# VHH binders against o67189: the designs that were tried, part 36

Target 1, 350 residues: o67189
Amino acid sequence: METTIFQFQKTFFTKPPKERVFVLHGEEQYLIRTFLSKLKEKYGENYTVLWGDEISEEEFYTALSETSIFGGSKEKAVVIYNFGDFLKKLGRKKKEKERLIKVLRNVKSNYVFIVYDAKLQKQELSSEPLKSVASFGGIVVANRLSKERIKQLVLKKFKEKGINVENDALEYLLQLTGYNLMELKLEVEKLIDYASEKKILTLDEVKRVAFSVSENVNVFEFVDLLLLKDYEKALKVLDSLISFGIHPLQIMKILSSYALKLYTLKRLEEKGEDLNKAMESVGIKNNFLKMKFKSYLKANSKEDLKNLILSLQRIDAFSKLYFQDTVQLLRDFLTSRLEREVVKNTSHGG
Short names: E, the ipSAE of ESMFold2; O, the ipSAE of OpenDDE; V2, 0.75 times the mean of E and O plus 0.25 times the DockQ between their complexes.

## First folded at step 19 (VHH; framework vhh_7uia_1)

Design s2 (at its last look DockQ between E and O 0.34; V2 from the best seeds 0.00; counts 0 for: pae E 2.3 > 2)
Fold by OpenDDE, look of step 19:
Structure s2 (fold): chain B 350 residues (1-350), chain A 120 residues (1-120)
Amino acid sequence: as target 1 above (350 residues)
Amino acid sequence: QLQLVETGGGLVKPGGSLRLSCVVSGFTFSSYEMAWVRQAPGKELEWVSDISRSGDTTYYEDSVKGRFTISTDNAKNTLYLQMSSLKPEDTAVYYCARDDFWYGTPFDYWGQGTQVTVSS
C-alpha cells in the first residue's frame, strides 16, 4: 500500500510502524528532504547514510545486518541513496535479488529508507525488489501540493518579510518554477534577499532575479557546462540541481567519472591511440557521447583534467572525512575557476 | 511527548456551524505555524487553513474563505477552527497540524483528527 509522505510522517513520529523498510519517492522531493532532516535530528548518531553506487554488496548487507551482538544497540535509521545503482551492481541474477529481499525482510531493529530522487514508475514499483518491499514494508510517495497551497506558502513568506509581490510577478514565479517547492524555496529566498531594500517586487524584478530551470536540466548538463568551462552557468545549474533534490555526491560521482575518462583519453591520445577506440575502451560507445567527449577534450588540457580530478578528490575527501558541505565546496571550486578565467581574459585583452 | 488533540467534530446539517478545537501539548504552538487540514474518504489530504506564529495572519483555502475562521488561544495553547455555512463537501476528518514549511517540516505533527459530517 502506498502512503503519502504526510501520512507516513504522522505515523512514524507518533506511532512508529512495525514495518522497517520504506521506499521514499515522489515528485516533491522537498517533502522527502524535510522528512529526512527530521529523521536525522531524531536519530542523531544513529542516522546512517548508504550510497548504493559506492557500497559493495557485502558492505551493504553488513550495514543492514543487526550485527549488534550486544542486545543494547540503539535503533538506527539507515537511509539508502542510489539504490538503483546498487541493484545494477547486483546484476540480473535471481539469487542475488532474493538474497537482497531476504535481508531487507529480516530487518527488525532498524529502519531502512530507500530514497529515490524522482517519482518511481509503476513498472519499477512492480519489479523486484521493490515489489517485495511493498509487501513487507511500505511505499511512501511525496506528491505535489495543490497550486493554491503553494501559492499561499509563497505569499506568506513574502509577507513575513514585509515584501509585497505583484500578482503577475507571483504568477510568473510560480509558473517559472512549475510549483516545485525546492525550486520555489530557493527562488523566493533569492528574491527576498534582492528585495531587502525594496518592499515591492515587480514582474520585471522577478524576471531579472529568478532562474528558470529547464525541464531538461540534469546532472549531465551541469557536467557538460563545467567541462566546457562555462562556470557561471554551471553555478546556476548546480543550484537548480540541488534544489531539485539531487544529492551533491551524485553530481560528484558523475563528474569524477567523466573527468577520469577524459584524462585517460587524453593520455591515450598523446600516445597516438585512435580516439574512437580509446573512447570505447573507457565505455563511451554512444555516438552522441563520443561527440561530447571530443568537445570536452578540446576544451581541456591534460593539466586541466588532472587539476579537475585532484579538486574533485579533495572535495570528496572534505565531504566524507570532514563533513563539509559538498555543495559549498563545489561552488567554491566553480567560483575559483571562474575567477581564473576572468583573470586570463583580462591579461590577454590588455 | 508532542500531542495534538482535535475535538468538536460531529454531524451537522448543511448550513450549520461547528467549532473545532485542537489542544497542543509538548510544544508551544506560537513557535510554529499551525494549520487545519482535512481528508475526505478516498481523497488526499487537503489544506484548509493556517495561522502565522504570531496569530496575526490567517490563510484559507478558496473553498472555505468567508466560512471558516482559524484562531488561537495562547493561554490555552489551543487552535480553533470556526466553521460556518457548512456544506456536504466539507465532510472529512479534520486534523490539526504543525506546519513549518520554511523553517522545518511541513505537517510534521498532527492529531488523530475529528470527524465532521455534513448531511441533510
Scores: ipSAE 0.526, ipTM 0.817, lowest interface PAE 1.0, mean pLDDT 86
Fold by ESMFold2, look of step 19:
Structure s2 (fold): chain B 350 residues (1-350), chain A 120 residues (1-120)
Amino acid sequence: as target 1 above (350 residues)
Amino acid sequence: QLQLVETGGGLVKPGGSLRLSCVVSGFTFSSYEMAWVRQAPGKELEWVSDISRSGDTTYYEDSVKGRFTISTDNAKNTLYLQMSSLKPEDTAVYYCARDDFWYGTPFDYWGQGTQVTVSS
């Protein structure tokens, strides 16, 4: 049985199908990831991930055939990544391939999701074991959304936040990311934060802020390095940002926004609140951004964040009240923090 | 718990009009984007239209642009699709769906659908 990801999502979560084994593939990997996120939410502790490049044949088959010895077991969802690597381990041995197909055909108490990170061609889908899976299970494709649909999704999000994005800026962003929804979602959220007060995004601003695999410099890279305490690299990136014409007050605004969100998260953790819910309360819902903020929280104590906020307030005050060079104040701050870390290392070592 | 109920489908001649309604319960209606998605017999699901959380921004598939109008009434927790100048190719089951594209799972909840048939 072959179907699309939205059709499958609609039917799977309303009435679990009789089929137990499904292949997920396609160009729109974002939709596969959101499907799996909902699957994980549904199955909780009964959600199991297997990595085909890491496990042995017997561990793989045990995971697929495992059932509770004691009554009352619920369905489990087994998600398999890197299945191609697992197939490489099997090699060309006919008996091992026949065993794999037999195990997959006889899955009865679990759901098994074989996840590919690309769209499979018809030839690949017509080869074993996937040919057999198409017969007794299902093939689910996440096809690329049309470029017009992706453009409309992005434009609607900016409009929802009241941000006027220039047409050439929007087209640049779409081309820069190759219409990749995973990259677009991240970059759109960053651009919304960047333009929160101005409510306008120009081409020049998108070029300075947006990042793809091909971009090496942006304000969020600087903020990332600073919050992870890589002050040496942060100094280099700061100089690049200034040379590309990014205004230092924009850097200060974004850094201050992140520092305040992190301080708020520390306070919510002290109250015993769940970290994922706390992150959503300050507007952090993207899973990649959640991972980055978790890293920032690990790298910074509450006192670190308080001192960072106070330092940023001093830099802002000196810039405005005494007309001091904001860039030099930022450099001095980073240099002071780097020198402090060097002193800590030498005092610990002797 | 959560429910989406479509009404307003039926049989109509080409050139006619219908108004679909989707009454929702079990979630904060204004916190999610809403969409109309249709499926003709033997065809894949086709996105028709969607509407922003506030109701202010709408989007349409090219084949229905200018003929269909999506709207919301937050006080009644109701999503609408006004369809005019209907064509035989509009024949399908029409679903309303909750969309949490940017913060969760796209189209994570669906109604049962309402049949629209455009036939001479």
Scores: ipSAE 0.509, ipTM 0.824, lowest interface PAE 2.3, mean pLDDT 83
ESMFold2 (binder alone), look of step 19: mean pLDDT 79; pTM 0.797

Design s3 (at its last look DockQ between E and O 0.39; V2 from the best seeds 0.00; counts 0 for: pae E 3.8 > 2)
Fold by ESMFold2, look of step 19:
Structure s3 (fold): chain B 350 residues (1-350), chain A 120 residues (1-120)
Amino acid sequence: as target 1 above (350 residues)
Amino acid sequence: QLQLVETGGGLVKPGGSLRLSCVVSGFTFSSYEMAWVRQAPGKELEWVSDISRSGDTTYYEDSVKGRFTISTDNAKNTLYLQMSSLKPEDTAVYYCARDDFWLGTPFDYWGQGTQVTVSS
């Protein structure tokens, strides 16, 4: 069956469907994220994420296994990211595709959500296994909201906080983010914090504060918290990112990039280089990012940054060489850092 | 217990008017955005209109702009949709929904719906 995400959300959380396997795709990825947030809330510890590029065929089919000889299984929500990469591992063999379709058709106790990060084309939806999923399960599309609707949502958020935004400032923000709701949520919250006392936003102010972090938009909060050494909150944000489909290798790439830039800036600062020029030499030209990097430099010694870089290199090596779970390695790293901070604080407490 | 209850639907001739009401209980009405969403026979859900938490800002789908007016009465915890110049294509079940794109899930609670039929 084919349906829209709002129609599906309305029915799924009121009267769950008989179908058990669903494909989620579309241009409005924010709506997929909010659906998955409610799904995570409902299923709690029974909300399971699978990464098609990281798991073996055996592990994939085992995770979808339905039977328990020791009693009934608790209903689970299995969310699959990077399904296309999993299909590449299966190759073009007809027998392997038929096995996959059979397994998906026979899901009876759990719900399976195959999540795409883009809108699928008609040809893709007409190809196996998705053609079969459309028959025994469902295809759910999250269509793009109109530009006028997105503008209204942003305006309402500013009005909620009592902030008057100039029309040209609003249009600039919408164009800067490409009307992307995930980016807009980040930028709007920053602008609200900036204007909390003044209660007005001009074009010049939006230009100073707003920055498209398009490459880093989903990971920025995590990197910021980690670099400011708020490891407890960083752990919570990490779990959220993984639950909503942010790939751990993307997190590693962005964090490593920031760590290397900071280490380079420490070296240039020791040589007496002008900090603003040094920041531009490593590609940091936006005033908001310059402000954040100054904060990161204050929070981290050169040794801290060296150790961070080494830790990230070890995590990457263990993920690839020993086939360890990248997310768990990141969690272990953060947990170790949090435990050391707790010991340090309690040892100095009066 | 959170409830949204729509009333005011019925049969109306083309060019006529109706006023839909949605009475809300179980949460502070002025703390959330509210929306009207409709579903014509055999069609998908179509967002119709919404209103900001303050009541100051309204938005309408193009096909109803100028003909429909959304409003609230915070004292009665009631959302309204005044519909005028009704057309056969407005025939649908009209739902009241809670709409929170920033803090939670859009359209996280729905009413039972009220039928609007424009014919003859």
Scores: ipSAE 0.297, ipTM 0.710, lowest interface PAE 3.8, mean pLDDT 83
Fold by OpenDDE, look of step 19:
Structure s3 (fold): chain B 350 residues (1-350), chain A 120 residues (1-120)
Amino acid sequence: as target 1 above (350 residues)
Amino acid sequence: QLQLVETGGGLVKPGGSLRLSCVVSGFTFSSYEMAWVRQAPGKELEWVSDISRSGDTTYYEDSVKGRFTISTDNAKNTLYLQMSSLKPEDTAVYYCARDDFWLGTPFDYWGQGTQVTVSS
């Protein structure tokens, strides 16, 4: 049985549920994020985030363990991202899955939230371990709001700022964003900023300011643009990804992986190694990907790649250690590089 | 402790009127956008009406426009929903909720609700 995010919120914040493990998924990631934000506020220092692709099995189980060495463990909210990647690490061994299920089932003091950045398919929900989780925990779904509600929410936001939007402009904006709340939030904020001098937004203005997001925009496109040094477009794509609910650290992970591989390949090339063989050695076996990597290598010097890696490490550190906004850090990074490119072009064109 | 207590529901004939009240405690509703939502059996939660923090601006679902009126009494820290020309389709549990949607707290708190039944 699935519970809607609103119902779940009500229960969770007014009458805490007996269940301790919950899966959060849905098409409307905005609602999940807002819930998590509220959760973070509630739990403060006892709000913990786990990344399934980064955490070892042992670490994972330790994190879920209610046994505190110091005897006084406060109730914690544990949020797990990239759970699918964690499952992949566990492999197909039935015993490992059973262990996981057992651990999750035995969570008594803490709340565990397994967060998916998309709506899960029926097949996924019917497969272990989610099937079991559904039995002893809860599945929470964030469905899209009605189009009417979304429209009203957007209108409300503009109205609060004293901005009138033409009907056709509003419709365009809604269609452009596919009624995605995260995307709408972003675009509306941009439009509000744009309208600082104007109190009426026309269709033409919206077309100029609002960015069309393709459903086909993925992290790899971003990485591709970044590595090919199209920073302007990369910035736009980044915003889109964030609006779609992609966690910035996921973006960072992929980008870091690519950067490291590229750096390695560059070094191997300098040593006279066969590039094709080298690519295979770093796990690049697909011909299309090989082609892409070749283009990346052409576009980037060894120094460029080194600097990229260092920058990414810095962003990661600031995000994890100092809890800085990863998205902003990425934007700053891209902007900085864009500025450098412009300066280079102006110095050579004069 | 945050509490929202809805009252005023009941059985009414089509065309009738009801006034729902929501008494808020633990926070000041003027600090939040407030909403009425409803849930019919077997259906999802439906937004009905919003009122701005100042109380100056109201929003309504199309199906209730012209029939329902949302209002507040600051002195009583109470939210109201005046319902008129009620229809069977309005049958639902009605909830009062905080609704600072764009600030990241959409329907973060709501009450136990009050049952509204419209039947001949």
Scores: ipSAE 0.775, ipTM 0.916, lowest interface PAE 0.7, mean pLDDT 88
ESMFold2 (binder alone), look of step 19: mean pLDDT 79; pTM 0.794

Design s4 (at its last look DockQ between E and O 0.53; V2 from the best seeds 0.62)
Fold by OpenDDE, look of step 19:
Structure s4 (fold): chain B 350 residues (1-350), chain A 120 residues (1-120)
Amino acid sequence: as target 1 above (350 residues)
Amino acid sequence: QLQLVETGGGLVKPGGSLRLSCVVSGFTFSSYEMAWVRQAPGKELEWVSDISRSGETTYYADSVKGRFTISTDNAKNTLYLQMSSLKPEDTAVYYCARDDFWEGIPFDYWGQGTQVTVSS
């Protein structure tokens, strides 16, 4: 039985559940994020994040194993991202899945939260290991709030700041964002900042300030823009992605992969290797993707790619080691590059 | 220890009135937005009302607008929900919740709830 995020939150923080493993998914990622923030606050140092795409099977099981050599181990909250990628690593071997399920079922002292960035399909929930998890743990869904509630929340936020929004402007904003709370939060904050001098927001003003979020915005678009050195648009798309609940480290992963491949291709090209063969050697087999990569190679020098990789590594390190805001780091990176381009253009025009 | 305790629920006839109370301990509710939510059997959680940190601004669901009044007593650290013109559709468990939707965590703490039954 699926429990809503609010119901779950209510019980979890007041009367801890007996179940130890939970799947968090839903359309409204804002609520999941806020829940996780609360969780982090509650557990402090005992809040652990695992990345399914980065962690080995052994590491994963170790992390879930309650066997702290030291008998006094405090209850931990373990949050798992990119669980799907982890499953892919485990492969199709039934035995491996069974082992995973067994490990999850045997979690007794710690809480495990498997977090998905989107609403899971019925098929996904009915498949192993999630099917089993549903039986001994809990499935938590973050549904969208009512349109009425969302509207009131937005109005409330503006009102608290002394800002009046015209009705048509508000409706436009709501429609533009598709009533997505993360997106709304972002856009509302922008509008509040904009209105610092004005206490009334008109439709025209909202249209000017608020960004249209296309549901079709994906990480690949961002990567495409970045690699083609359209940093301004990349920044906008980045914000959209974040607003849609895409984790910045996922973005980083894809971008890093592309950057590394491109760098490799550039090196091979310099050695005189056939580009098509080289692309295939790095796993680029699709003709469309080949075309894109050719464009990326044209747009970037070997040095550019090297610098990109180094920058990404730095961002990754800062995010993981120093727990810095990955999104901000990415923004800073893009802004820095944008500034450099502007300087280059001004030096050549002059 | 952070606690929210709802009281005031009961059985009432249609058209009747009830006053719910929520006593807060462990934090100052003036620092948070407070809300009433309700859950009927087999139904999803429904937002009913919220009140600003200052207590000056109140919000209501359309379903209860004009009938319910949310208020606070800072001295008693108590949240109230005055319900009038009650309908069978208002039958639910009512919860008070701490709500910091945009700046913090929405509905991070709840009470145990109080049962409101409206029946002829």
Scores: ipSAE 0.708, ipTM 0.890, lowest interface PAE 0.8, mean pLDDT 88
Fold by ESMFold2, look of step 19:
Structure s4 (fold): chain B 350 residues (1-350), chain A 120 residues (1-120)
Amino acid sequence: as target 1 above (350 residues)
Amino acid sequence: QLQLVETGGGLVKPGGSLRLSCVVSGFTFSSYEMAWVRQAPGKELEWVSDISRSGETTYYADSVKGRFTISTDNAKNTLYLQMSSLKPEDTAVYYCARDDFWEGIPFDYWGQGTQVTVSS
């Protein structure tokens, strides 16, 4: 079967179809993210994510297995990211493709969602195993919303917060993001917070605040928010990155790299090194990045950076040694830091 | 238990008027945005209108602007769609839905729908 994401969402959560395996793809990735958020809400601890670039063939097939040896079967939702990378591991062997198709065809107790981060071309949908999935399962497409509808959604969000956005500022924001809803969600939230007291956004203000926006979801935006100690927004961006399919260990790697570079820069500055030269020695050569790192250095003490590095090392070790959920460990870290900052900010007010 | 129940559909001639109602239960009505979405035979779902949590801010698709009016009655937990100057192209099943596009899940709950047919 083939259907659209809103039609699928409408039916799946009220009277789901008999099919058990679905491919989600399309240009409107925001709508796939929100569908998966509702799926996670429904399934809770029975919501399982598999990373095709990370998981072995045997682990993949075990995760799709119909029965538990230790007890009864509880219906699960299995979400697969990076399925193309998993297919590369299988190679071009006919028998391995036949096994994969057979396993997918025989899913009876669980739901399986194969998630793509782009719109699939006709060629890709006509190739195995997706050709077979279209037959015994379903293909769900998230089509692009019209530009006018996207403009209305953005304007509505500002108006509900009482913020007046100048017409040229709004159009600039839409053009800068390419009408990308994932980017717009992040930028609109930043602009609302920026304008929370003034209640007006001009073109110059949008240009200044949105200057750092990428057209695509960017792990560096999360790292920026964390290093500037905006833990509330960092938590929101983290959830968006995970729903978009960004691997949590990639997030940890980039954050750890930045924290180590910043700590090294603090050490070099204490020894009298020229800051620009020190930045180049740790691989920071771009003028925009130099400006950002100067801001990070102002926001974080050497002790702050040491404690961050130790926390990240603990999260990494605990994830690997005890098989704990890296995303939840990172969320717990951010939540703890947010609670600490709230206490500090209110200790003089009471 | 969340429940959305649409009523008020029917057959009407072009230029006529019709009022749809959606009775809501199972959540705090004033805490969520509400929307009307329609589906013509063989076509995709089409957003028609939505209303803010306060009931004060309304938005409409271009195809219905100036002809349709969305409103709420919080005391009755009821969402309304007043349709005027109806055209044959308005023929569709009309659904009410709970909508929280930016802060939650777009159209996360739906009613069963009510048929509106505009013909001579």
Scores: ipSAE 0.593, ipTM 0.850, lowest interface PAE 1.5, mean pLDDT 84
ESMFold2 (binder alone), look of step 19: mean pLDDT 80; pTM 0.803

Design s5 (at its last look DockQ between E and O 0.54; V2 from the best seeds 0.00; counts 0 for: pae E 2.5 > 2)
Fold by ESMFold2, look of step 19:
Structure s5 (fold): chain B 350 residues (1-350), chain A 120 residues (1-120)
Amino acid sequence: as target 1 above (350 residues)
Amino acid sequence: QLQLVETGGGLVKPGGSLRLSCVVSGFTFSSYEMAWVRQAPGKELEWVSDISRSGDTTYYEDSVKGRFTISTDNAKNTLYLQMSSLKPEDTAVYYCARDDFWHGIPFDYWGQGTQVTVSS
């Protein structure tokens, strides 16, 4: 079966299909996220996420067949990210690939959703195991909405808040984000906050306020908020990134890279190196990014950066050694920083 | 329990008019955005029109602008689609759907649909 995400959403939640295994892919990742959000609401504790790069073959197969004794006899929804990485673990052994296809074909009481973060090409869909899934299960595509529809959705949101956005300002925002709904949702909310009293958005204002460094999901916004010590907003953006299906190790990679660069810059400043030249030596050449890094250096002492690096190393180690949930470790880190801010506030507020 | 019921479909000649109704029960009607979505024979679902929670903001697909009007009557918990200047290409099953695109989950509940056929 091949179908579109809206058609599938309509069918699945009104009259669930007999098929049990589905591949979700497409350019409009926002729609995959909202489908999965409804799925999570429906299944509650019976909603399970698997990361193909983190679990063993036996754990994977157990999760697909497991029925909860303690949660009742209700079916589960199993959502699989990074399925390609799981396939790499299987290697080229024909028997292992055949076992995978047999297990997927024989899923009986659960629903399995194999989620891709991009649109799959015809060649990818026609190769095993996805070719077999198309036969006994379903392929669900979330195609990009038309540019006109995306423009109308954004305009409707501004109008609902009573904000008059100039046409050239709206056009600039759409082009800046590449019509990416995940980015647009975040930037539109920021612009609404900016214009809450004025109720007008001009091109110049959008240029000053709107920022996009990523076409898909704003991992860099999370890193920016964390490095500027806005932990409350950082926690909210983290939750959004996870709901978008961003792998937590990607977040860790970018954050660790920035933290190491900043620590290196602090040390180069101690040696008397020119800051702009030092930034180029660690690979920061764009003028806008240099400006952001100057802000990060102002907000963070060398000790702050050392402690951040150590915390990130502990999170990475605990993810590997104890198989703990990386995103929960990040949440715990942010929550502890918020609690430290509360203590400082109550100690200085009198 | 939550339910959306469409009525008002039928057979009409090109250039004619129909008014579709969607009566809602099981949730506070004015707390959600509402939409009309159609499916022509053998085609994908097509987003026709939607209306904001307040009823003040409406949107239309280009092919229906100027011909279709979406509206609500909060006293009757009813969503309307007034269709005029109907064309054979408007032939479809028309669905009423609850929508919360920016605040939650788009199209989380659907009616069973009403058939509109435009033919000589």
Scores: ipSAE 0.502, ipTM 0.817, lowest interface PAE 2.5, mean pLDDT 83
Fold by OpenDDE, look of step 19:
Structure s5 (fold): chain B 350 residues (1-350), chain A 120 residues (1-120)
Amino acid sequence: as target 1 above (350 residues)
Amino acid sequence: QLQLVETGGGLVKPGGSLRLSCVVSGFTFSSYEMAWVRQAPGKELEWVSDISRSGDTTYYEDSVKGRFTISTDNAKNTLYLQMSSLKPEDTAVYYCARDDFWHGIPFDYWGQGTQVTVSS
């Protein structure tokens, strides 16, 4: 039985369920992340995160194995990301899947949360091992909130900051983001920052500041890919974004912002500052974003980030001062990075 | 221990009025937004109303606008929902919830709920 995230959240924290394994998926990732934040708060040191793309099969099973040799082990919450990647590692062997299912089914003392970063398709849910999980555990879906609720939430946020938004501007923002809370949160924060000196946001201002993300073409996907150094795929996504009509300077703006934040975070880390606090200091408060930024930080050295920033600045300058094709400059940048990565891989393999 | 306790539910005729109360312990309203959420039988949770930390701003679902009023008494640490012109469609379990949507965790704490039944 599929349960909504709010229903699940309510139940989970008031009357703990008998089921131990849950799949979290949905269009509204913001709600999943906030749930997980609550979970983390509740379990503290007993909150464990597993990364399916990083963990070995043996490690995975060990982590799930209730080796309560010692009867007094506190209940743990185990959150699994990138479970799909883990499944891919397990391969198509029926026996391996069965083992996995068995292990999951036998979870008794701990809670296991399998988190997907998107809404799962029916086919995915009907396939093993998720099909089995649905039978002995629970499927939790984070659906979009009502448009009205979302609108009010956005208005509330602006109001709290003393900002008035024109009706048409608000509508534009909502439509632009497709009422996605994660996107809205980001855009609203941007707008708030922009409006720091202004108490009124007009449609024109919102159009200038806010970024449109298509369901099919996600600028954030591009940014993710780039920051995670998947340049080949980033190139493809870039082309899609451009085809969709996204202005390259908007892409650059987001990317620059992220790069600068990351660089700052890296510097703070070097100084021995707590990463979570550091992230918050640069305006990264959302757990989802924190997670992403952690990934980016792992993927990039300080030097990498510095070079990225310099490259972006160069692109910006060439675009603005010399009226060069920003898209082409971005392509060139990505291609150059791709080439470097290939060379690095060939030099270490040999 | 943080607790939310709803009261005031009951059976009422269409057109009638009820006042729900939610007594909060373990935190103060000044730090959090509060919300009423309801769940009708066989339906999903539905947001009904919320109130700002200051209590100065209130928000309502369209279906309850003009009929419901959310308020707080900080001295009593109590959240209220005044319901008027009740309709059968308002029949639900009403929950009080702490809500920190943008800054924290949406609906991170819930009460046990109070049953509201509107029937002729």
Scores: ipSAE 0.749, ipTM 0.906, lowest interface PAE 0.7, mean pLDDT 87
ESMFold2 (binder alone), look of step 19: mean pLDDT 80; pTM 0.808

